Miniprotein binders against Cell death abnormality protein 12 (ced-12). Designs and how they scored, part 21

Target 1, 147 residues: Cell death abnormality protein 12 (ced-12), of Caenorhabditis briggsae (a8xez1r348to494)
Amino acid sequence: SEIQKVLDIDSANENSEEDVEIWRTKLAEHRCGRLATVAMVLFGEKSPQDLRMLISENTMRIEGGKWQLIPMWMRCCDITAELFGLLPGRDELDRLISIIFSTDSPFPAVFSCIVHLFHRTWREMQAKGGEMDKVASFVLEQLRHVL
Short names: E, the ipSAE of ESMFold2; O, the ipSAE of OpenDDE; V2, 0.75 times the mean of E and O plus 0.25 times the DockQ between their complexes.

## First folded at step 22 (miniprotein)

Design e3 (from t6 with L16A M23L; at its last look DockQ between E and O 0.60; V2 from the best seeds 0.65)
Fold by OpenDDE base, look of step 22:
Structure e3 (fold): chain B 147 residues (1-147), chain A 91 residues (1-91)
Amino acid sequence: as target 1 above (147 residues)
Amino acid sequence: SPELRELRREIFELEAEIFKLMLEAAKLGDPEELFEEIYRLWYELWYLYEELYWAERNGDPEEVIQELKDRLNELRSKIEQLKERLEELKS
């Protein structure tokens, strides 16, 4: 499943088993469903160098100043979905998945941009663990201002 | 320095323009496949910003500022061209 693939991507990090199961559940229950998990998988597969760079820099941060990959990805997906005006709903999302993740779909690309923006914003704000929502909100607000 | 501050401001402004254009192209169904071109410019600007960031962190950014300004101007020119193309298609 896409969920397991996402978990596998993050498996190299020293995450507790408890965290992994929490993320598994949250991924399964995420409002965007497979839209989220597919976006994450595609990012990992199509932008592996970017991912390595992000993780590397994050790893060098002081303890307590690191983001967690999967929670970050979930929030970035939420932002992306909002920018595209996508509403939660399993039936609707299932219909759109084939379109959104086609070779010509801009959704994965925009998602990747937002991931980078999140990472940069995290750095600029000198964010700490637990401020995921704060950073996400700031990113979204900046993007809304552009629209 | 004032020059660095100005450069940062310009980067931020162009980033906003590129992102807006990217979303507009996407929402319009990517006419003439402009999205990919815009997307590439976004990453070029991203790298430019990162170069500036690390130059400031690791050394003297004054060594790279002129190069980055030149690259930024080139990006601005490219994005204006794409913007014009998109506007023509919207009309």
Scores: ipSAE 0.723, ipTM 0.894, lowest interface PAE 0.7, mean pLDDT 89
Fold by ESMFold2, look of step 22:
Structure e3 (fold): chain B 147 residues (1-147), chain A 91 residues (1-91)
Amino acid sequence: as target 1 above (147 residues)
Amino acid sequence: SPELRELRREIFELEAEIFKLMLEAAKLGDPEELFEEIYRLWYELWYLYEELYWAERNGDPEEVIQELKDRLNELRSKIEQLKERLEELKS
């Protein structure tokens, strides 16, 4: 199960058992849920030292200034999907399936870059835990502005 | 430090440029030939930004900052070569 693999990675953030069940539900129900979980697993498998460094830096942030891994990753997946034109409520299912099962899909690579950019943007904005969507919107608009 | 903030701003602009090239390479459908190279270049810029960020916080000496500037110049050269290669693939 890719969802369980993601939850196992997230256990390094020492989330409560109640949070784990919330994230399991949100991952299962997310529009790009399976695509998100595949991208997250690939990030952890291909760049484990990088993931550990991001989590370590986040853990050392001041109280209230930490992102939560799974919500952050889900927002990064949303940003990545929008960059590839995977819009909600349209003909997105065929494209999502194509991306999920592609051996050389660029989606996981772009997702990894977005995760890094999200983390840095969070730090530069001095964001608080309730500002996840604000940071995600900022990242997406910055990228749309440059593109 | 205004100088270090300007360097980080320049790196961010290069990262955005590289990200644009990465998406263009993905649209061409040949990610292993060019996309992977662009992807790794983006990470080199990202790590350079992080080294500058921590160098400023640690108060690192000018020798360290100069090494980072030299790496940035090397990356600018690689970016220009990559842009030329991508343009050849488009037309």
Scores: ipSAE 0.595, ipTM 0.829, lowest interface PAE 1.1, mean pLDDT 76
ESMFold2 (binder alone), look of step 22: mean pLDDT 80; pTM 0.781

Design e4 (from t6 with K20A M23L W42Y; at its last look DockQ between E and O 0.67; V2 from the best seeds 0.00; counts 0 for: SAP 70.125 > 70)
Fold by OpenDDE base, look of step 22:
Structure e4 (fold): chain B 147 residues (1-147), chain A 91 residues (1-91)
Amino acid sequence: as target 1 above (147 residues)
Amino acid sequence: SPELRELRREIFELELEIFALMLEAAKLGDPEELFEEIYRLYYELWYLYEELYWAERNGDPEEVIQELKDRLNELRSKIEQLKERLEELKS
């Protein structure tokens, strides 16, 4: 499954088993469903160098100042979905996936841009582990102003 | 440095503009395949910002900063061209 693939991407990090299961559940229950997990998988597969760079820099941050990959990705998906005006129901996810990912989909590309923007914003705000929502909100607000 | 702070601000503003263009192209169905070009420009700006960040952190000489300024100006020109193309498509 896409969920397991996402978890596998992050498996190299020192995550507790408890966190992994929490993320598994949250991924499964994410409002974008498979749209979110597919975007994450595509990011890992199509932009592995970017991902490595993000993780590398994050790893060098002081203790307590690191983001967690999957929670960060989930919030970036939320931002992406909001910008596209996507609020799909669970029964519409497969249809949306088919449409968005049928060709050169802009959704994964926009997602990747937001991931980078989130990472930089995290750095500049000197954010701490518990400030995921704060950073996400700031990113979204900046984007809303220009749109 | 006030100059460097200003450069970062300018780059960030251009990134946001490019982002908006990216979404606009996507919503229009990308009739002239502009999305990829816009996407590339976004990353060019991204890298430029990162280079500037590390230049400040490492104390790079003014020569490096001037190069970054020149690249930024080139990117501004490309962005304006893309804006014009999109506006033509909307009209």
Scores: ipSAE 0.660, ipTM 0.873, lowest interface PAE 0.7, mean pLDDT 87
Fold by ESMFold2, look of step 22:
Structure e4 (fold): chain B 147 residues (1-147), chain A 91 residues (1-91)
Amino acid sequence: as target 1 above (147 residues)
Amino acid sequence: SPELRELRREIFELELEIFALMLEAAKLGDPEELFEEIYRLYYELWYLYEELYWAERNGDPEEVIQELKDRLNELRSKIEQLKERLEELKS
């Protein structure tokens, strides 16, 4: 299952076991459904070197200044979904829906770019663990200014 | 350095433009493989930003910084060419 693959990727890069069932539930309830977990799996499988680089830098951060992978990925999916859902007109939304259901859709590609932008923005804002939503709002606000 | 921070801000603004171009190319059904080219350009900018960030923290010599500036100028040119190609397809 895509949920289990996401959890396996997370466990390979993190040490906590007690949060697994919480993340399983939150991933299953994500507003993008399977599109979100497919995008997360594709990032981990197609860009493993990028994932290792992001995790390595995150590990070097001062205590309290680290993001957690699954919550960060979930917010990046939220941002990506808003970019695709904010497109104008019903005809454009209907075309976007057909793209979203494609296995080769641009959603995972944009998601991976958003992950990179989020990671860097977190660093530049010197964000702390309780500031996930603050960073996500900043990223989305910046993107809305050009879209 | 204020100079290097301004360069990174300029790269960030270009990256935001790239997101807009990616979404436009996706809406058009990815004509002439433009989406993939725009997607790769985002990562070239992202990695250039990172090289400038770490060059400042490592105190890298000016010739390294100048190479990164030259790459930024090349990327600016590529972005303008992509904008032109996209506008022609939308016309």
Scores: ipSAE 0.748, ipTM 0.908, lowest interface PAE 0.8, mean pLDDT 81
ESMFold2 (binder alone), look of step 22: mean pLDDT 82; pTM 0.795

Design e5 (from t3 with L16A K20E M23L R47Y R54W; at its last look DockQ between E and O 0.48; V2 from the best seeds 0.00; counts 0 for: pTM E .796 < .8)
Fold by OpenDDE base, look of step 22:
Structure e5 (fold): chain B 147 residues (1-147), chain A 91 residues (1-91)
Amino acid sequence: as target 1 above (147 residues)
Amino acid sequence: SPELRELRREIFELEAEIFELMLEAAKLGDPEELFEEIYRLYYELWYLYEELWWAERNGDPEEVIQELKDRLNELRSKIEQLKERLEELKS
């Protein structure tokens, strides 16, 4: 499954079993469903160099100043969905799924940009591990302000 | 410095414009080529920002500022071209 693929991407990191299972559940229950997991998988598969760079820099951060990959990805997916004006509902999800699985899929591409923006914002804010929502909200607010 | 602050501001503004172009292109169902060009611009801008960030971290941003300004101007030109192409698709 896409969920397992996402978990496998982050398996090299020393995550607790508890965290992994929490993420598994949250991925399964994410409002974007498979749109979220597909975007994450595509990021990992089509942008492996970017992912390695992000992880590498994050690893060099002081203890307590690191983001966690999967939680970060979930929030970036939420931001992406907001930008596309996605509302909860089957019809909206179906539309997005069709876009994601097309050859010219914009959703994963925008998602990847948001991931980089999140990472940069995290750096600039000198964010701490518990400030995932704060950073995400700031990113979204900045985008809404200029778009 | 004032120059660095201005450069950062311009980067932020262009980033916003690129995001807008991406969203507009996506909504229009534009040709894959156009969207890919817009997408590439984001990464070009990202690389530019990263270069600035690391230069500042290393304490020598003044060595790269002129080059980055030139590259930023080039990006701005490309963005305007893409805007025109998108407008043509809307009509």
Scores: ipSAE 0.501, ipTM 0.813, lowest interface PAE 1.0, mean pLDDT 86
Fold by ESMFold2, look of step 22:
Structure e5 (fold): chain B 147 residues (1-147), chain A 91 residues (1-91)
Amino acid sequence: as target 1 above (147 residues)
Amino acid sequence: SPELRELRREIFELEAEIFELMLEAAKLGDPEELFEEIYRLYYELWYLYEELWWAERNGDPEEVIQELKDRLNELRSKIEQLKERLEELKS
């Protein structure tokens, strides 16, 4: 399953078994459904070197200054979804939804870009583990002209 | 430094423009080469920022940093060309 593939990727971050079950539930309940987990899997499959670089840099940070992969990815999906919601005219959202659910969907591509932006923003803010929402807000504020 | 702060602002501004272009290309029904071209431009810009960021922290010579700044200007020109191409597709 796509959820299990995401959890397998995350297992390298040494999460507890309790955390794994929490994330399985939250991934299954994500408002974007399978689009979110498909985007995450495609990021890992199409850009494995980028993912390794991001994780490597993150693990070198001091304790408390690291993001957790699945929560960060879920927030990036939320941001990506908001970007796609700012372009519809009266019928434009329906067209974007059709594009989003296709194999050639731009959603995973934009998601991948948002992951890179989020990671860099975290670094620039010197964020701590409890500041996921703060970093997301900053990313959205910097993209307000798109939103 | 003030120079680094200005570079960060410039890069964030260009990145926002790239996101706008990706969304506009998607709205047009995803002309394959155009969307992919815009998408790859974001990664070029992102990697360039990473090179600038680490080069300054590693104490690289000003000549290396200046060459990276020149590459940023080249990317800006590419972004402007893509904006023009997208506007022509809308007409």
Scores: ipSAE 0.632, ipTM 0.843, lowest interface PAE 1.1, mean pLDDT 77
ESMFold2 (binder alone), look of step 22: mean pLDDT 80; pTM 0.773

Design e6 (from t3 with M22A M23L R47Y R54W; at its last look DockQ between E and O 0.40; V2 from the best seeds 0.00; counts 0 for: pae E 6.4 > 1.5, SAP 74.496 > 70)
Fold by OpenDDE base, look of step 22:
Structure e6 (fold): chain B 147 residues (1-147), chain A 91 residues (1-91)
Amino acid sequence: as target 1 above (147 residues)
Amino acid sequence: SPELRELRREIFELELEIFKLALEAAKLGDPEELFEEIYRLYYELWYLYEELWWAERNGDPEEVIQELKDRLNELRSKIEQLKERLEELKS
């Protein structure tokens, strides 16, 4: 399943079994459903260099200042979903995606953009592990201001 | 450094402007060449930001700050040109 694939992507990290099962459940119950997990899988498979870069940089952060991949991805999916609701139409969104990522897959492409934006925002805010929602909210607010 | 903070802020603001520009262009159904230009600007600005960040991390931002400022100004100019082109297309 896509859920298992997502979990496998992050399996190299020393996550607790408890966290993994929590994430499994949350992925299964995510409001975007399979669209979310597909976007995550595609990010890992189509942008492995980006993912490695993100993980590498995150690993270099001080303890307590790291994001967790799966929770971060879930929040990025939420932001992506909100953006789809903010844009006037499918055609405009498709064209926007084409401009930014040159891809035919709107949701995964926007998701990828949000992941990078989240990562950068996390960096600039010098965020701590418990500030996932704070960072996500800031990202969404900035996007709402522009769109 | 206040100078570095200001530069980062300007970069971020331009990133948002590029997103807005892209959205507006999409609504107009502009020629493909316009989209390509927007695409290039987006990534150029992204790279500029990353270069600045890594320079700061390595403790040597002074070596690249002027170059980055110059590049940023050039990007800003290009963005303004695209805005003008979009306005022309709207009329």
Scores: ipSAE 0.039, ipTM 0.474, lowest interface PAE 3.5, mean pLDDT 80
Fold by ESMFold2, look of step 22:
Structure e6 (fold): chain B 147 residues (1-147), chain A 91 residues (1-91)
Amino acid sequence: as target 1 above (147 residues)
Amino acid sequence: SPELRELRREIFELELEIFKLALEAAKLGDPEELFEEIYRLYYELWYLYEELWWAERNGDPEEVIQELKDRLNELRSKIEQLKERLEELKS
């Protein structure tokens, strides 16, 4: 599946087949469902070296200070959707849906930037496991302050 | 140092400006393929921030820090050009 491409890159985390099904179920229940899946796949296809660098740096963090890839990406997708959902009018959402299915679409590229911003913020805050929503809220608040 | 901390703050503010420009370009449907250039500028700023972060931690010499400052000024100019191009598309 499209999630398998991401898990192949993240193989260092030793994901089990049952873990894959848990993540697949969480993505299906995610409020941005299909959008999150497409953004994750496109990030892995357009920025494979960046993804490998992020995973490598994360594996070098002390125990308890690591983020989990799929949950982190779901929060980043929520942040990205929030930014695009803050634009006036529902017609812009329809344009966004049309754009996301192209290689030049702005949603996956903005998503990729937010993933990098999330990781840097996590590192600078010295965040621990369980602080995912705290970091996500900080990132979103910073972006809202300048918009 | 206070100088390097301020420089990192300035880079962060520029990254936020780039997010704003990306949203504006998306709203326009990216008529001049500006989004790829916006994406590229974001990563140039990101790597500049990373180089500055490690230069401070490693105690790199002032010449290295000055080179990073020069690159930041170049990126500021590119971002201003991008803002002007985007504003013309709104006309």
Scores: ipSAE 0.070, ipTM 0.511, lowest interface PAE 6.4, mean pLDDT 69
ESMFold2 (binder alone), look of step 22: mean pLDDT 81; pTM 0.795

## First folded at step 24 (miniprotein)

Design c3 (from e4 with A20K A26Q K27Q V64K; at its last look DockQ between E and O 0.48; V2 from the best seeds 0.00; counts 0 for: pae E 2.3 > 1.5)
Fold by ESMFold2, look of step 24:
Structure c3 (fold): chain B 147 residues (1-147), chain A 91 residues (1-91)
Amino acid sequence: as target 1 above (147 residues)
Amino acid sequence: SPELRELRREIFELELEIFKLMLEAQQLGDPEELFEEIYRLYYELWYLYEELYWAERNGDPEEKIQELKDRLNELRSKIEQLKERLEELKS
């Protein structure tokens, strides 16, 4: 399982610096996929009315002015990870493991708030379909004093 | 209107403060179980923002706008109380 792979990497973190760097890269890959999956499932199960409302508003937007759900959620996951200090080039392994193994992790809750903020920012910037990264950068810049 | 745009800007700034408070509560291990309260406060601000957005589009009367302003003041007070509680936990 992915959880066991993270545990194996942590147990072997006394290996060569090159091996440790490879494992940090693998954690980043699994971090995004695993955390995004958990966050998306929890959002859909815990806040189904909010999800329907967001999709409904997005569907009502002018063609070309809509975000795509999965790409938007992946960007929101990236923003949320940065709030928890999961940035490349920093020693955040302990935080990553804590987030992954926590049964009451705050990551999904913060993620859901970021999704709402992203949607509203998209709407108010009158963003178009090709502007996903522009909106994400704006949201992240606004959150920098939190980082 | 300029007034409603300023109120929405204020709500956005408070939402940013909420993200900070959520992270601080988590970093402290949430000893007073504040995280859920802070999380719900974000949604109260978010819904207030939406009500202001639609009130402007619908041309709602001044009485409704004043109700929304009163709710914003109430939320600001709640946020200050949470900030005080978190600061005391740090000491």
Scores: ipSAE 0.453, ipTM 0.791, lowest interface PAE 2.3, mean pLDDT 71
Fold by OpenDDE base, look of step 24:
Structure c3 (fold): chain B 147 residues (1-147), chain A 91 residues (1-91)
Amino acid sequence: as target 1 above (147 residues)
Amino acid sequence: SPELRELRREIFELELEIFKLMLEAQQLGDPEELFEEIYRLYYELWYLYEELYWAERNGDPEEKIQELKDRLNELRSKIEQLKERLEELKS
């Protein structure tokens, strides 16, 4: 499954079994469903050098200042979904449905951009591990401001 | 430096605009595959931002900074061109 593929991407990191199972559950229950997991897998497969770069930089951060990949990806999916939901004349659910059934969904592409934006924002904010939601909210609010 | 921070802020704002353009292109159905061009432009901005960040952090020479500024000007032009193309598609 795509969920297992996502977990496998992060398998090299020292994650507790508890965290992995939490992430498995959250991925399975994510509001975007397979759309989210596919986006994550595609990011890892189509942009492996970018992913390596992100992980490398994150690894060099001081303890307590690191994001966790899967939680970060989940929030980036949330932001991406919100962006599509912000389109005028469309509610979030209808738009997401439209995207899911699209043969050429832009969701993975936008997702990849959000991942990079999130990572950079994390850096600029000098974010701590517990500030995942803070960074996500900031990114989303900045986007909402321009949209 | 304040100047470089301002440049990064500007790039960030341009990136936000690019997101808007991406969504607009998608909404229009992207008949001319404009989305892909916009998407590429985002990454160009992102890379530029990163280069500016690391150039400052690493203490790169002013010549490198100027090169990045020049690239930014080019990207601004590209963004305007894309905006015009999108407006034409909307009409």
Scores: ipSAE 0.634, ipTM 0.856, lowest interface PAE 0.8, mean pLDDT 88
ESMFold2 (binder alone), look of step 24: mean pLDDT 80; pTM 0.777

Design c4 (from e4 with A20K L23M A26E; at its last fold request DockQ between E and O 0.68; V2 from the best seeds 0.70)
Fold by OpenDDE base, fold request of step 26:
Structure c4 (fold): chain B 147 residues (1-147), chain A 91 residues (1-91)
Amino acid sequence: as target 1 above (147 residues)
Amino acid sequence: SPELRELRREIFELELEIFKLMMEAEKLGDPEELFEEIYRLYYELWYLYEELYWAERNGDPEEVIQELKDRLNELRSKIEQLKERLEELKS
């Protein structure tokens, strides 16, 4: 259900059916599972103005200099997960369960901050569409350095 | 402008510092109120950066530099207060 909600948020964009199916699969198989999709949905619901601004600015970028929303969100979720210590390991599932079933989890809030940090970094790097991994890596590196 | 570059640098450094505070608060299991305050500061800083960004794009960044610096200093003060509160929770 949350996956479909995420896809619906991005439905206004001219995405190919193939891309949508790929994103559906990747969202379903994401290591954070429902935690990731819930964070994305909550971002759209709790920060609709921010989301609109992000999308609007991205739309105004030159072709080739745009990010795709869902891939960007997935990378931001990965970064957020790492900050929460959700790294591959034996205790990963337990940690995920603990966070998911905590109604007061700050994960969505931190996620929203990471999205903005990604967006800012994208601007400063004058990133191109194919450099989402580069931008994500840079963001993660900066955070690792300070944390 | 060297001054603009410095301002951006300070903004980015403060942004990372806020992230650090957020994660520390999370680890401590602090009251929701403290985390929310940190979260609000992040967005205040974000909006500050947005003003700088658009001022640069509009071609008049010099007119907002002093105001943004003043606001940034205020945010720094608030962050220091939050740091102190977090340290108290660690004790």
Scores: ipSAE 0.704, ipTM 0.892, lowest interface PAE 0.7, mean pLDDT 89
Fold by ESMFold2, fold request of step 27:
Structure c4 (fold): chain B 147 residues (1-147), chain A 91 residues (1-91)
Amino acid sequence: as target 1 above (147 residues)
Amino acid sequence: SPELRELRREIFELELEIFKLMMEAEKLGDPEELFEEIYRLYYELWYLYEELYWAERNGDPEEVIQELKDRLNELRSKIEQLKERLEELKS
């Protein structure tokens, strides 16, 4: 299962059992469905060195100044979905269908870029753990200004 | 360093431009398979930003910083070429 693969990747962050069940439910209910969990799995499988580097930098931060991986990835999927939903000339359902059936789907690639941008933006804003939505909103607004 | 902060600001602006180019290539149906080329430029910019960020914090010598500036000039040229190619495909 892609959800279980995501949770296994995150197990290195020592989440509580209650947090794991919350994340399993939220991953299963994500509006992009399997596209979101597939993008997360592909990032971990195709860019394991990048993932390790991001987590390593994050774990060296003081307590309260760290993001949690699964919530961060979910917000990055939300941002990615907004970018594809805002692209002129396609409606949201047609875009999702095209992405799911494409052999060279751009969604996982854009997601991976968004993860890198999110991580860096978190650092620059000196964000705290309760500020996930604030950082996500800032990233999305910067992107919307250009798009 | 004001100079290094300005360079990182420029890289950030180029990264945002790369997102625009990726979405434009997707909208056009990815002619000439440009999406992958644009996607890789994003990571070159992102890593350049990180190298400048840590070079300043580590106190790296000017020779290291100059190499990173040369890298930025190369990336600017690559991005301009991609913008021209995409603009030609729109017309």
Scores: ipSAE 0.731, ipTM 0.899, lowest interface PAE 0.8, mean pLDDT 81
ESMFold2, look of step 24: ipSAE 0.710; ipTM 0.901
ESMFold2 (binder alone), look of step 24: mean pLDDT 81; pTM 0.781
OpenDDE base, look of step 24: ipSAE 0.589; ipTM 0.849
ESMFold2, fold request of step 26: ipSAE 0.727, 0.701, 0.730; ipTM 0.900, 0.901, 0.901
ESMFold2 (binder alone), fold request of step 26: mean pLDDT 82, 81, 82; pTM 0.798, 0.792, 0.795
OpenDDE base, fold request of step 26: ipSAE 0.688, 0.699; ipTM 0.887, 0.890
ESMFold2, fold request of step 27: ipSAE 0.695, 0.712; ipTM 0.887, 0.898
ESMFold2 (binder alone), fold request of step 27: mean pLDDT 82, 81, 82; pTM 0.797, 0.790, 0.796
OpenDDE base, fold request of step 27: ipSAE 0.683, 0.697, 0.693; ipTM 0.885, 0.890, 0.888

